VH-VL binders against Small ribosomal subunit protein bS1c (rps1). Designs and how they scored, part 17

Target 1, 263 residues: Small ribosomal subunit protein bS1c (rps1), of Porphyra purpurea (Red seaweed) (Ulva purpurea) (p51345)
Amino acid sequence: MTKNNESFTHRNFAAVLQKYKYDLNLGDIVAGTIFSFELNGVLVDIGTPVSAYLPIQEVSSNQELNNFNSLNINDTREFFLLDYNVESRQLILSIRRLEYIRAWKRIRQLLAEDSLLDVRIKGFNKGGMIVNLEGISGFVPNSHLNNFSKNTSSTNKFIKLKLLNVEEKSNNLILSHRRALIAQASSNLIVGNIIEGVINQITPYGLFIKAGNLKGLVHISEINVKQVERIPSQFKIGDTIKAVIIHVDKKQGRLSLSMKHLK
Below, E stands for the ipSAE of ESMFold2; O stands for the ipSAE of OpenDDE; V2 stands for 0.75 times the mean of E and O plus 0.25 times the DockQ between their complexes.

## First folded at step 5 (VH-VL; framework fv_masavibart)

Design t5 (from p21 with heavy chain A33G S106E, light chain S97Y; at its last look DockQ between E and O 0.68; V2 from the best seeds 0.00; counts 0 for: pae E 8.4 > 2)
Fold by OpenDDE, look of step 5:
Structure t5 (fold): chain C 263 residues (1-263), chain A 124 residues (1-124), chain B 110 residues (1-110)
Amino acid sequence: as target 1 above (263 residues)
Amino acid sequence: QVQLVESGGGVVQPGRSLRLSCAASGFTFSSYGMYWVRQAPGKGLEWVAVIWYDGSYKYYADSVKGRFTISRDNSKNTLYLQMNSLRTEDTAVYYCAKDTYYDFWEGPGAFDIWGQGTLVTVSS
Amino acid sequence: QSALTQPASVSGSPGQSITISCTGTSSDVGGYNYVSWYQQHPGKAPKLMIYEVSDRPSGVSNRFSGSKSGNTASLTISGLQSEDEADYYCSSYTSSYTYVFGGGTKLTVL
């Protein structure tokens, strides 16, 4: 959110409101009627003696939509009371801020519901995948993408994700493809069941197994090692192995496997 | 902003115990492995311990094995180091550090974020 | 665990390139691609400069680069600046599921 560079004088605003006996506060949602278009904004009647002003930059959270095309004369709608301009003696309104508030309200709801989400892919960076949820930019770390190929052709497509972490204050969304995959497969992921998969990664601390679209970890402690030999000496990428599901963490999208529990 | 803040350092006698804490903020603490690294005055860095994101696995340097215990409370976003049977050679600034990767699933990461450290002095 | 071997000190003039070596064994540097480099200024906490042999964290200058050959990892600093004067430590994951640091290298900018 572009911080309005205008000097925010809460004190002046309060004084003005007191003078007119209006019970308005910055941050309030107010109803207003659009009555005039100006070069860089819209005049809005919010019931105060002085008209309020909606800058064109505050029309939408989407910069491309910061135009007057969606607004009409005599339209009555809600606005966010963003600021007070001392010079013009106008209250500054925002639709953009309202969209933001509503977006996060929705995101909080989605988080509470822990629902599977269809999320739009915006792009990729070195660290992961950039996505959009409810108009808010989110991020899927590489570690939560499993074997998802970062392909530019995937841009603007939708992917099933789950929320991992939300930070409203920092406007930060972390999502997980891994969690989504686990959630989708949850009915088939029962502790004690044997799964078959292919070793797709060998690490010093364990084997990563690909079972369909799922990724599981066999920690080194869960491998029957007859000889103190290095894991790489016993296993190769591409090997098919059987393992027992020993833990399913749906919250983190983690599948823990064991080769020791194989009868 | 990602931040780590160590506390609990001080002066103790040999054989005594001390518990260090590291308060984490600005990131999903429960998703990352955490480390303790120490540095004796005028000396180099020494790795002390690692704990997995969920506390399931812990590993220690040989120099502290059996004496130190690393733990974490994910609900409090706090990392701990219980130091028992302290020795003069344990005198150091103790740093907590965050792992680079979520859940270690992409491999053991590096120490991407460090606290400012807390000084532990073991002296008779 | 034996510390990785670094030169005690290196020096260079502004604008020059210097390299710091880190030598380990097949159980650490040579065995894995989990070598990292840290910069430490006096009285400050270490800062991650390179991880996984050659990757740079966000915010780290592209003047810093890492490589590895055999059991020896190397940190190269190009276009040496006065601010680069610091101690540098290498680290590696080990076959014992632990980490090991090098002894550190003091870099002096002349």
Scores: ipSAE 0.280, ipTM 0.694, lowest interface PAE 2.3, mean pLDDT 88
Fold by ESMFold2, look of step 5:
Structure t5 (fold): chain C 263 residues (1-263), chain A 124 residues (1-124), chain B 110 residues (1-110)
Amino acid sequence: as target 1 above (263 residues)
Amino acid sequence: QVQLVESGGGVVQPGRSLRLSCAASGFTFSSYGMYWVRQAPGKGLEWVAVIWYDGSYKYYADSVKGRFTISRDNSKNTLYLQMNSLRTEDTAVYYCAKDTYYDFWEGPGAFDIWGQGTLVTVSS
Amino acid sequence: QSALTQPASVSGSPGQSITISCTGTSSDVGGYNYVSWYQQHPGKAPKLMIYEVSDRPSGVSNRFSGSKSGNTASLTISGLQSEDEADYYCSSYTSSYTYVFGGGTKLTVL
């Protein structure tokens, strides 16, 4: 198993570095200078007498990009200290692992900052939109697309999104166009103000209203009706209605509307 | 991987109270509606309660209305069912379930993933 | 709450096609497209097989299909196999913000 190998490697790594009086640990990010190309990797000087080696497989997570075209002799850059290879007696470096760590650190920072992002569209499936952020695949659920058309051949074009949820261990990245649209319009979305829009969906739990690129929900509890089952007979898709903004949920990008506060 | 684990079941006397918990993992709990469904021994399924993703709306079966309270703590990824004034008719395996949809804006959906249940026995 | 009507049992031979009915009212099965079907083996939790009348979750065999006509929904199992032997429940959203289940159908594979 990998954890058994990692445990053995950590003990041997510590012993090797102790012999040479260097304070390095597996998992460190170190600076190094590329000084030689070999058939399946490059030799790197990280300031130790022990050989440091970057295998070709550790250049990029994309196997088609695992080549030396992006690397030059005498380049100084950062590497992840991945392992010590007992058989070859080399410190093993990785750019791939470093890029992965930095991508996820950047993603967590973007989530914490609640950043508005321009994200490249990769495609669509039944459940939503597939995007690419920092080299990691992300997903925008249909409910978070508002009225964005899935049939426009939008692949490789950009869309405004915000991060909604991230889980690194499952490589899961959820984003929202709905939340981004609410954020861009938030100075004009004041609780108590009247918004005018067109009914674009009628559901058992309420009415979805389109106002420009914004989408709001008039929950059934916010409609003045005698019987709930009669909503389809009172409203039609395409009708223009006015409603009061009663809540703006910035976390989920939800615009909640009410028709009870009118008339 | 989505998991739901119920706890808090047991044997109690009529008129007593129990609190059930459902620990959720493997999905964004705060974005999904949650349900309680029960099954009396040898009987069919009965829906008990639903709570919206943010706790803003709660609905109950008539058989438990006024006695049971559904709640959630999104910071702990936990769903609760407070059962008061228990009756022998409340004897059942209680399941929690998550909604099929990421967001209730697509509708209340269906009972997507179920826990394995916790047995509540109400007997004198 | 009101129960949906299912036959108590149904049987079929391996390889056959069988259909389980679920009859409600205009306030549930007939009025909305939120009908779902669940498979339950003895001692196990239910498993979602069909939702929104006819949609299958990922990992559910396309031998299972759903439909409805008026107030009656149907679950069809084609190419019947021994592991299909279980209890089957339908469920529907109602206009009362609630859910109802059918009484269940025991499927026996001969």
Scores: ipSAE 0.013, ipTM 0.515, lowest interface PAE 8.4, mean pLDDT 83
ESMFold2 (binder alone), look of step 5: mean pLDDT 92; pTM 0.946

## First folded at step 7 (VH-VL; framework fv_masavibart)

Design u1 (from t1 with heavy chain A110Y I113Y; at its last look DockQ between E and O 0.48; V2 from the best seeds 0.00; counts 0 for: pae E 7.0 > 2)
Fold by OpenDDE, look of step 7:
Parts: sequence; C-alpha cells; structure tokens
Structure u1 (fold): chain C 263 residues (1-263), chain A 124 residues (1-124), chain B 110 residues (1-110)
Amino acid sequence: as target 1 above (263 residues)
Amino acid sequence: QVQLVESGGGVVQPGRSLRLSCAASGFTFSSYAMYWVRQAPGKGLEWVAVIWYDGSYKYYADSVKGRFTISRDNSKNTLYLQMNSLRTEDTAVYYCAKDTYYDFWEGPGYFDYWGQGTLVTVSS
Amino acid sequence: QSALTQPASVSGSPGQSITISCTGTSSDVGGYNYVSWYQQHPGKAPKLMIYEVSDRPSGVSNRFSGSKSGNTASLTISGLQSEDEADYYCSSYTSSSTYVFGGGTKLTVL
C-alpha cells in the first residue's frame, strides 16, 4: 500500500481517470494480463493507459505465498484495484484483497446455508481453538468446545464445526463445535425422549450433563430441589442421571433437559 | 483489543437518579454477559449486577435490588446501569466488566476485563 | 450477602512466597469451584489473576497459583516481586446466582 493519504490518492486517481475517460474506481475488480515481471511485483495490462502494478506482498494473504510462483506472463486474471501510486503513476492491484473479499463472500454463503463445515485447526490458546476457514482466521471459544481435548497433535487436522458469529467488518469469525455436535446428533435428539448422561458440572443454577459427546443442562427449575444449596448434597459429579429432552437449540448448540418430567 | 469505557458518573443528591453507560469494543459484545462492580472510596470491591448476553436474565446484589436496573443495547455495544433512589452509601467508583465465557453456557464467568470506572458521588 | 473473609494485610520479602486465604461458606467458596482472584494497584482497575480456583489467564505470571480446601480458597504468590504490591480480592459465585467479593488483602513487599 502506498503511504499516501487516502483522500489525496482518490483525488489524484479521479483526475487521472477523468483525463483518460475511463470509468474505474478504487475497489473495482478488473481483468488484467500480466506482461512483465519486476523485482518487487508484476506489471499488468488492464486496458488503460495507466500502468497497473501488482506488488509481491499483494499476491497472497499468506506471507509464505507472496512470491511469483503462481503467476505467469500472459496470464489473464482478476485483480482488485487497491490504490493509485502518485509517485510511480501506477494503479496498484491486489490479489490478496480479492481473495479476502471472496473468502468472506463464501463465509456469508456458508452462514446462510448453516452447514457443517470441515475446518482446519491452526492451534490453541487458553481461550479456545484457532481455526482457518476459507483463509480467514476463526476462533472456537472453550465454551463451545465441550470436552474437546486441546492438544498440539490436533493441529492441522480438520474438525467439524458450525458458524456461530460472522462479523466481516471486525474480521471476527466465531465457530462452534457444540453446534456441530448437536447438528450431527439431531436425528436422535427428540423432545420428550429420555437420555442418560453423567453429571460433569454442578452450578447454582443447574446441572450440566454429558451424554456421549453432547452437553446438556438441567436447569434448577427442572430439578426437584427447593434449595439450591442442597444440590451438592443430592448430586455429585460423576453421577449418572436420566433426563427428558425438553428443548434443542440448534442455533446455540444447547440441549435443555428436565428431571421433573421423568415417568 | 477489548475496551470498556464507563461514563455518566457525577455528583448527585440522595434520592436522585443517575444512569451510567459502558461502551464496549474489541469483542463480540452480544455474546458475553456483562457486570457492574463498584468500589467505595478506600473500600473493597462489591458486585452490583449481572446481565446475560441477550438480556434474558438479570441479577442484583441485595444492596441495590429494587433501586438499580441493569440493561444493555447490543446494537450499540453499550451496557447501562439505571440507578434510582440513590443513597450516600452508593458513593463509589463503578466499573463495568466483561464475562470470561462466550455465551455463558459453561456456567458463570468471571471478570476478565474491566473499564477504568466512573465515580458516582451521592452527597447532600 | 456477606463478603468473603480475607486477611486485611500480608507482607513478604522479595523472593519469598506468600499465601492469601479466602474463607466463605458452602453456599459460595465451599459449594462450587467458581472462585477467582483479582489484583488491584492503587488508582487502577482490578485485574483477573486466577479463575476456576486455580486456572490462570493468559499473560498472568506463573508465580500466581490458586487452590481450595473446604470453604477456604487460597492465592499463593511465589518469588515475590515489588510489582506484586497491591490489593487482592477473592470472589465467588453463590447459590443465589450472585457474586460475592472478599474484603480484600493489602500485600506489602518489604
């Protein structure tokens, strides 16, 4: 990117376009043909008198891929019109930005489809799992990992996830393992059915139950306990209990259970 | 970077009302429970209230129950505390705090990020 | 609800280990593992140091550790440093779906 003030760059660009009577705008996707390699980029013919330049750092979002190996002379492809360099009098192009735009577009589509996704694990931190979807870095919070073991051996493997929150403007991509698990088990999760699970967490407001790979919550209102402080005396972690499915929230990946409706 | 910025503090007389705001940024505000915690001058921390990520549940300390109302506007990434019938003992720096857990499904969270606080002084 | 009980003050020399206790009831510290510790320097907002009794957030020194026995939680600071001088507060989730703090402990590094 040029160090020029964006406003200045836009003005100059507009002036140049006016001079040549071209109807191009910064941010446009343009077709171009690579016709020359330079030390730090490639020259691209986009059909204007103004030369277009693709810097090497704009070849890919992956820095390791910022090289010319994927580019050939006479290749015709699409570019993002990123900027106008006043000093060099060149239009600056980007493949990286184009890939970014397309990635988010795809992610929006995936969100709309609400499909199960195979997502690459990139690593872990204390807050959760770092993943990659369509070249965009995403995050799976611990709260949505359930009993997933965070270990380095899982890095670069794929995991089934669902999108939880997508915010392109903030480059925020949140995914859920919990949602994925519920989605995978959805055919077996019928309201009114009894499930058996193990208490894995006791809270003042309810019991968390582990049923296979699924996590359910028995809210205190769904327990025959009048006093919350007595819950630890009546229930212990590791206890096996039966409960009725009273609600399945696929959107949030929540399984609500009741002990009051047991026959 | 997570940022919480409290505002609305000031000097008020007993019996009056005041509304505090907390502007949040750097995280998905709508996915976290939020808290108010206060600290009287030279005193310790006192938990005031919590609101769930979607506003579905609100809990209060006994000391403020019936007088204070916690609320949020997720579209504005803003947390509020409406304080009515203010008392001298309500004098404190009021902090907004973010919950540690996404969507609170894993249970009650903790206060992983705090604002700088806003001073509320209730005096005759 | 009544505050959790902490010592008013503790002191130690650089390099030493100190422990701060936090005593509650079966309705809070003793009933659940929802205990956290916060550090507060003068004129600053509190900082989360320990959660879930013994878990440490990213960026917090491994010199800080937490434990619990019965109704008493403990914060241990090893290798005491001058920057550790601060007020420390314990907290717990309660059976009433509320939070409670301890009275705070002033740590002085001698």
Scores: ipSAE 0.059, ipTM 0.623, lowest interface PAE 2.9, mean pLDDT 88
Fold by ESMFold2, look of step 7:
Structure u1 (fold): chain C 263 residues (1-263), chain A 124 residues (1-124), chain B 110 residues (1-110)
Amino acid sequence: as target 1 above (263 residues)
Amino acid sequence: QVQLVESGGGVVQPGRSLRLSCAASGFTFSSYAMYWVRQAPGKGLEWVAVIWYDGSYKYYADSVKGRFTISRDNSKNTLYLQMNSLRTEDTAVYYCAKDTYYDFWEGPGYFDYWGQGTLVTVSS
Amino acid sequence: QSALTQPASVSGSPGQSITISCTGTSSDVGGYNYVSWYQQHPGKAPKLMIYEVSDRPSGVSNRFSGSKSGNTASLTISGLQSEDEADYYCSSYTSSSTYVFGGGTKLTVL
């Protein structure tokens, strides 16, 4: 429950600080010292005459750490300037928001580096796997799991992933096991080499082949068949086939195969 | 919220060209295959073309193959249809549609969300 | 090359159930589980009602159900309501990497 009779704005905040001749803005990161515990939060000295307050809910994204045992009087640390409460005449601080901002900065860096990550499995839904990276919830679509068994016994275990898409504003964190597997195997995936695999899926546009934990596609244009419409009757899931590697797309984690180039 | 907005329709003479655009928002455009589907006045639906999320594969209906080109610009979240050598039978409302599946690699998709369409009239 | 075959029209009274058929070949409806159904009200864009033969997207009433037997897919609408009056199209992916639609069925709620 919040006691706030007026929506705080950037202009209200600026007006208060101009009155006190300080140059602080919403969204600033400031150093402060915790000096008093209150009923539902703590008071922080940030070097201004205006009271600064950290609500207990703003201590951490982890609810178990939203208590006074996570804080000590006279601790000096950084805080995020979240808001100004007009009713209480207090600056509102957050550690949780600061941790969130830093987590997303780290995630964007990992994407730019194309890093191979060990990520904790949190669970599964119809569309894929739910994971945790840097305290942020992420998602691995089914198409990027390469037949990884969706099983509750896998929860809390780690899986090798790479980041696919990162969008902080939409809370969109998408990862790929398929890309990670290709990256780990890339020194052994040589264009022109023959691999042997088992047909895992038959689709109108081609055959998906399982070779170990890797998944590859033989596009219909790379299949020697009398008539394309006969693909569902000519091939059976579980058949062993040989194919030539014709392309390795490390960015999307795709392995392209051909049956036309077998000698 | 997914939004697809077609534009570029109009009245044109047979043998001329038109370029249709579809502006996409509310989803990660670069992760989904995209479609064009058309509907002649008083007639049923006809699939026109599909393009994979990265543009790597394009497929066309026989009725338009060799005359129409589907393309996309993932940096602008925009799908295109270049329509050359237009015929009177190309007169239709043209819809763009988003695929159901992320990445398209999981299997064939479906026409998940549709735009409101843009009318192309080819008359002489 | 070939369109999927649907009846031109079907009708039913409010509260009743109706079924719309969609017949193809072994190269589309019969060969794969990639059948979908679309509802189109006059002057509006189509709406996906059923995909993968029998799955419903979020926001579609459980009054709509789909099934398949051999080369024929079916859309069943139970508890008919006046707003169900529309054109219905089936679609399938084909072994030639194309999509095909049925000719459409006009549903009239009496």
Scores: ipSAE 0.015, ipTM 0.535, lowest interface PAE 7.0, mean pLDDT 83
ESMFold2 (binder alone), look of step 7: mean pLDDT 91; pTM 0.936

Design u2 (from t1 with heavy chain V50F; at its last look DockQ between E and O 0.74; V2 from the best seeds 0.00; counts 0 for: pae E 8.1 > 2)
Fold by OpenDDE, look of step 7:
Structure u2 (fold): chain C 263 residues (1-263), chain A 124 residues (1-124), chain B 110 residues (1-110)
Amino acid sequence: as target 1 above (263 residues)
Amino acid sequence: QVQLVESGGGVVQPGRSLRLSCAASGFTFSSYAMYWVRQAPGKGLEWVAFIWYDGSYKYYADSVKGRFTISRDNSKNTLYLQMNSLRTEDTAVYYCAKDTYYDFWEGPGAFDIWGQGTLVTVSS
Amino acid sequence: QSALTQPASVSGSPGQSITISCTGTSSDVGGYNYVSWYQQHPGKAPKLMIYEVSDRPSGVSNRFSGSKSGNTASLTISGLQSEDEADYYCSSYTSSSTYVFGGGTKLTVL
């Protein structure tokens, strides 16, 4: 919508509201009663002389749910005042926008609580896992997806996750399986304790150890080796090793391990 | 939008010190490793330093070891480079860069986002 | 740390395909799949074009592709366009937990 069309719509809306002395603004949440079904939407009584209209496209944030199945005549509910259509002389309502606002509000609350979440898996891509939380599409990066096989059979199942990053303005929602796993095991993860696991990855900067569903890192500085280049000769994938927990980062879901502290 | 903005560059004499800053926005700064890369005038790119997401590990190019210190303040979304004992060969545009991967786990990343750079000139 | 070896310059006509090589050692390019490529226009910051030898970031044209054989990584640009004229740098993670860059290649579109 060109800047010029928005200004015109706002002016017309203001004029209409002034004429009827209603204190309504675009962006308001209003109560209304559905009183008629149309071909492409429903008419809603919001207590104003101006007709209110809910387009079928605005029924849900989920396109598959953009139908009238959830709506009945004489239902009273809240709507978002989206726009004023000058041609039809109708206020345009939205449930979709309202759901979106409420979803992000809930997500902000969840972030503040830092709770363990049951989240629906929607699919996978090269970068990670696609999920849905409160109707918002989220993403779990591969680096935060521990011991999870990307299988199509997991689609529509639920997984325990924690929020990692929330950016409402960019509609970006990042979650972590790694954080969730650490949170679940937190009572058993004590600094100074010995953990046993299997080497599942050898990198130039350290050894990744799998202990159950947990993933820990033994940094090269925490390995008693004279030469870093010899690490591949001393360790093999599949080897069982013991290490001491030296740090548990709950925020990032990281388990840091040391082999030097093993006396 | 992901953005990195370098500052602190200028003209200094050999042997002096300078501190560069890089302000990060548009992403979870504390989840990413960060880098400094420099480019001398008319020359190629040179990796300078690396720091883990939590600052626990730092690595440096041999050319700056013992003279430069990389650090970060995650509460301020800011990366720093303390440059001591500056030499004429340290003259360059200094870039801060973001790692591609969360938390540097599962492998070292690449430099996916760069700042516009800040010029450091070391001259007598 | 020794710099990776790139040709100083390459050239091609619009619509052609060109390849830039990056040669290292078993301690960097040949040892790991952590090779990346960067494009730099004059007076601009570098831009990531390829990472992990052949992966392409979002927003980068599919005309750019990467590969590796032995100690040599390659950047291929297909359907060469005038906007592709720039300097190109390869980079690799090393066994010493450091990064190394190539010397850079100037690409001219004729």
Scores: ipSAE 0.480, ipTM 0.754, lowest interface PAE 1.5, mean pLDDT 90
Fold by ESMFold2, look of step 7:
Structure u2 (fold): chain C 263 residues (1-263), chain A 124 residues (1-124), chain B 110 residues (1-110)
Amino acid sequence: as target 1 above (263 residues)
Amino acid sequence: QVQLVESGGGVVQPGRSLRLSCAASGFTFSSYAMYWVRQAPGKGLEWVAFIWYDGSYKYYADSVKGRFTISRDNSKNTLYLQMNSLRTEDTAVYYCAKDTYYDFWEGPGAFDIWGQGTLVTVSS
Amino acid sequence: QSALTQPASVSGSPGQSITISCTGTSSDVGGYNYVSWYQQHPGKAPKLMIYEVSDRPSGVSNRFSGSKSGNTASLTISGLQSEDEADYYCSSYTSSSTYVFGGGTKLTVL
C-alpha cells in the first residue's frame, strides 16, 4: 500500500531549489557543516537557505553505530541528498546511503583490480561460507572453498579470497578461496608441467586431485582406462598420482589435468 | 530472476540444418554447465547434450552424436545447438537448462531451470 | 523406449500420499546418487522437484520427498493436492557420462 501523495519528486525538489537559485538534485552528494545536535538528528548547513537534517537512523547502516560519536559540531563532511520532507520543509541527508554507494564503488574496484583480499568469516551454511566485505554480506560456494574445513571455530577469523561476481541490485557478492590460492601459486602453474597429487574424490566424470592447497580435475576423457565402469577398481581415494596440467582457469581457480601424456 | 529463452526453431526438411540459441539472464552463465533436452510431441523427455561451464567438455546422446554440436559464448550469455542432417525423429520441443550446482565441481547436477522451449519440426 | 522404468500412471485422492517408482540398473540409479525428479504440467516446461536422490531446490514444498533403495528411486508426494496433477519424470546420471530419463508417470488427483 504505497501512497504517492507524500513522496518528494525530483521535479518538486528542483522547483524548491530553483526558487532559491541553487543547483541541487535528489541523489547529489553535498558538503555540509554540522551546527546543532537534536534528540533524533543533526542539523546541517549545506550553504542554502533550506534547512538540512540528518536523522539518527541515517548515520550508519550498522544499527549499533547509529549514534553521534563520530560527528562533531563544525565538522564539514559530505552527505547524500536522500529526500525532502514536505511537512518539516527540510532536506533529508544520509551518511548511511553515502557509505553504501561508496562501499559498492570500492567493491567494483576490487573486482576490476582482481585484488587478493583478507576477508572476515561470519559463518557457514549448507552451501558454503558467509563473509562480510566492506559491510556487505558475501558468499563463498563450497566448490570455491577447496576443502577448507567448515567449523564454528573459524568464525571471525580471516581467509584469503578473491571476488568472483558482484550484483549490486540483488546485494550479492560471490567470492572464491580457490581463485586466491591459485593466484598465490600462479608462477608454478604452467601448462605442460607435471604435478603430483592425491586423489581426493572419485566421481563419474573424473578424479579430483589435491596437490598441496590446490585442487584439480582429471576428467574421465583424460584417464588411461578402457571402461568407465572400471574407474572405482583402478583408483582409490588417497592414491598418489602424477598428472600434466592441460589448462589453468585463473578466473575460476581451476586446474585441468591429464594422465594420458605420462610415460 | 533466472531466465532462459530458446529461439531458432521452425519447420525444416530432412537432411537440412538448424541452429538453436538459448539466451541466459539472472545468473552467472559462465559458472554453470548447460544442457539441451528435447521432448517429441506427446512423448517423454530425452537428454540431448551437455557442455561444461567453460566449453572444454561436451557430451551427446547417442541419437544425435556426430550430427549435433553444442557450444556456448560466455561473453554473450548464449548457449547454442547446431543441428545437422536433421531427421523426422528429431521433431521435438527443445529446451535448454541450467545445471543445479554453481560450477559443476560439486558433482553431476540436474536440470535446474528450464526455458519454455522452441519447436523444431522436421518434415517433407 | 526409456532407460528408466516408471509406472505409466498413478492416482490418489486429495490429502493422501502417493509414491512413484523409478527403476534403473547398477550403471545409473543403483550406481550413483545423481537421481532427479521433474514435474511437468501440460504445455509447460518441466520443473525440478528433487535432485541428488532426496534434496529439494529452494521453493519446492516439503510435501515432496525422494529416496532410493538398490536400483529403484522413489518420489513421494504427501498431502496430495489438485495442483500436483501432472506428469512426473525421473532422471539419472550414468556411467557413460550421459543422462537418462524415465518414461514418465501421469499423476491423476481424483
Scores: ipSAE 0.013, ipTM 0.546, lowest interface PAE 8.1, mean pLDDT 83
ESMFold2 (binder alone), look of step 7: mean pLDDT 92; pTM 0.946

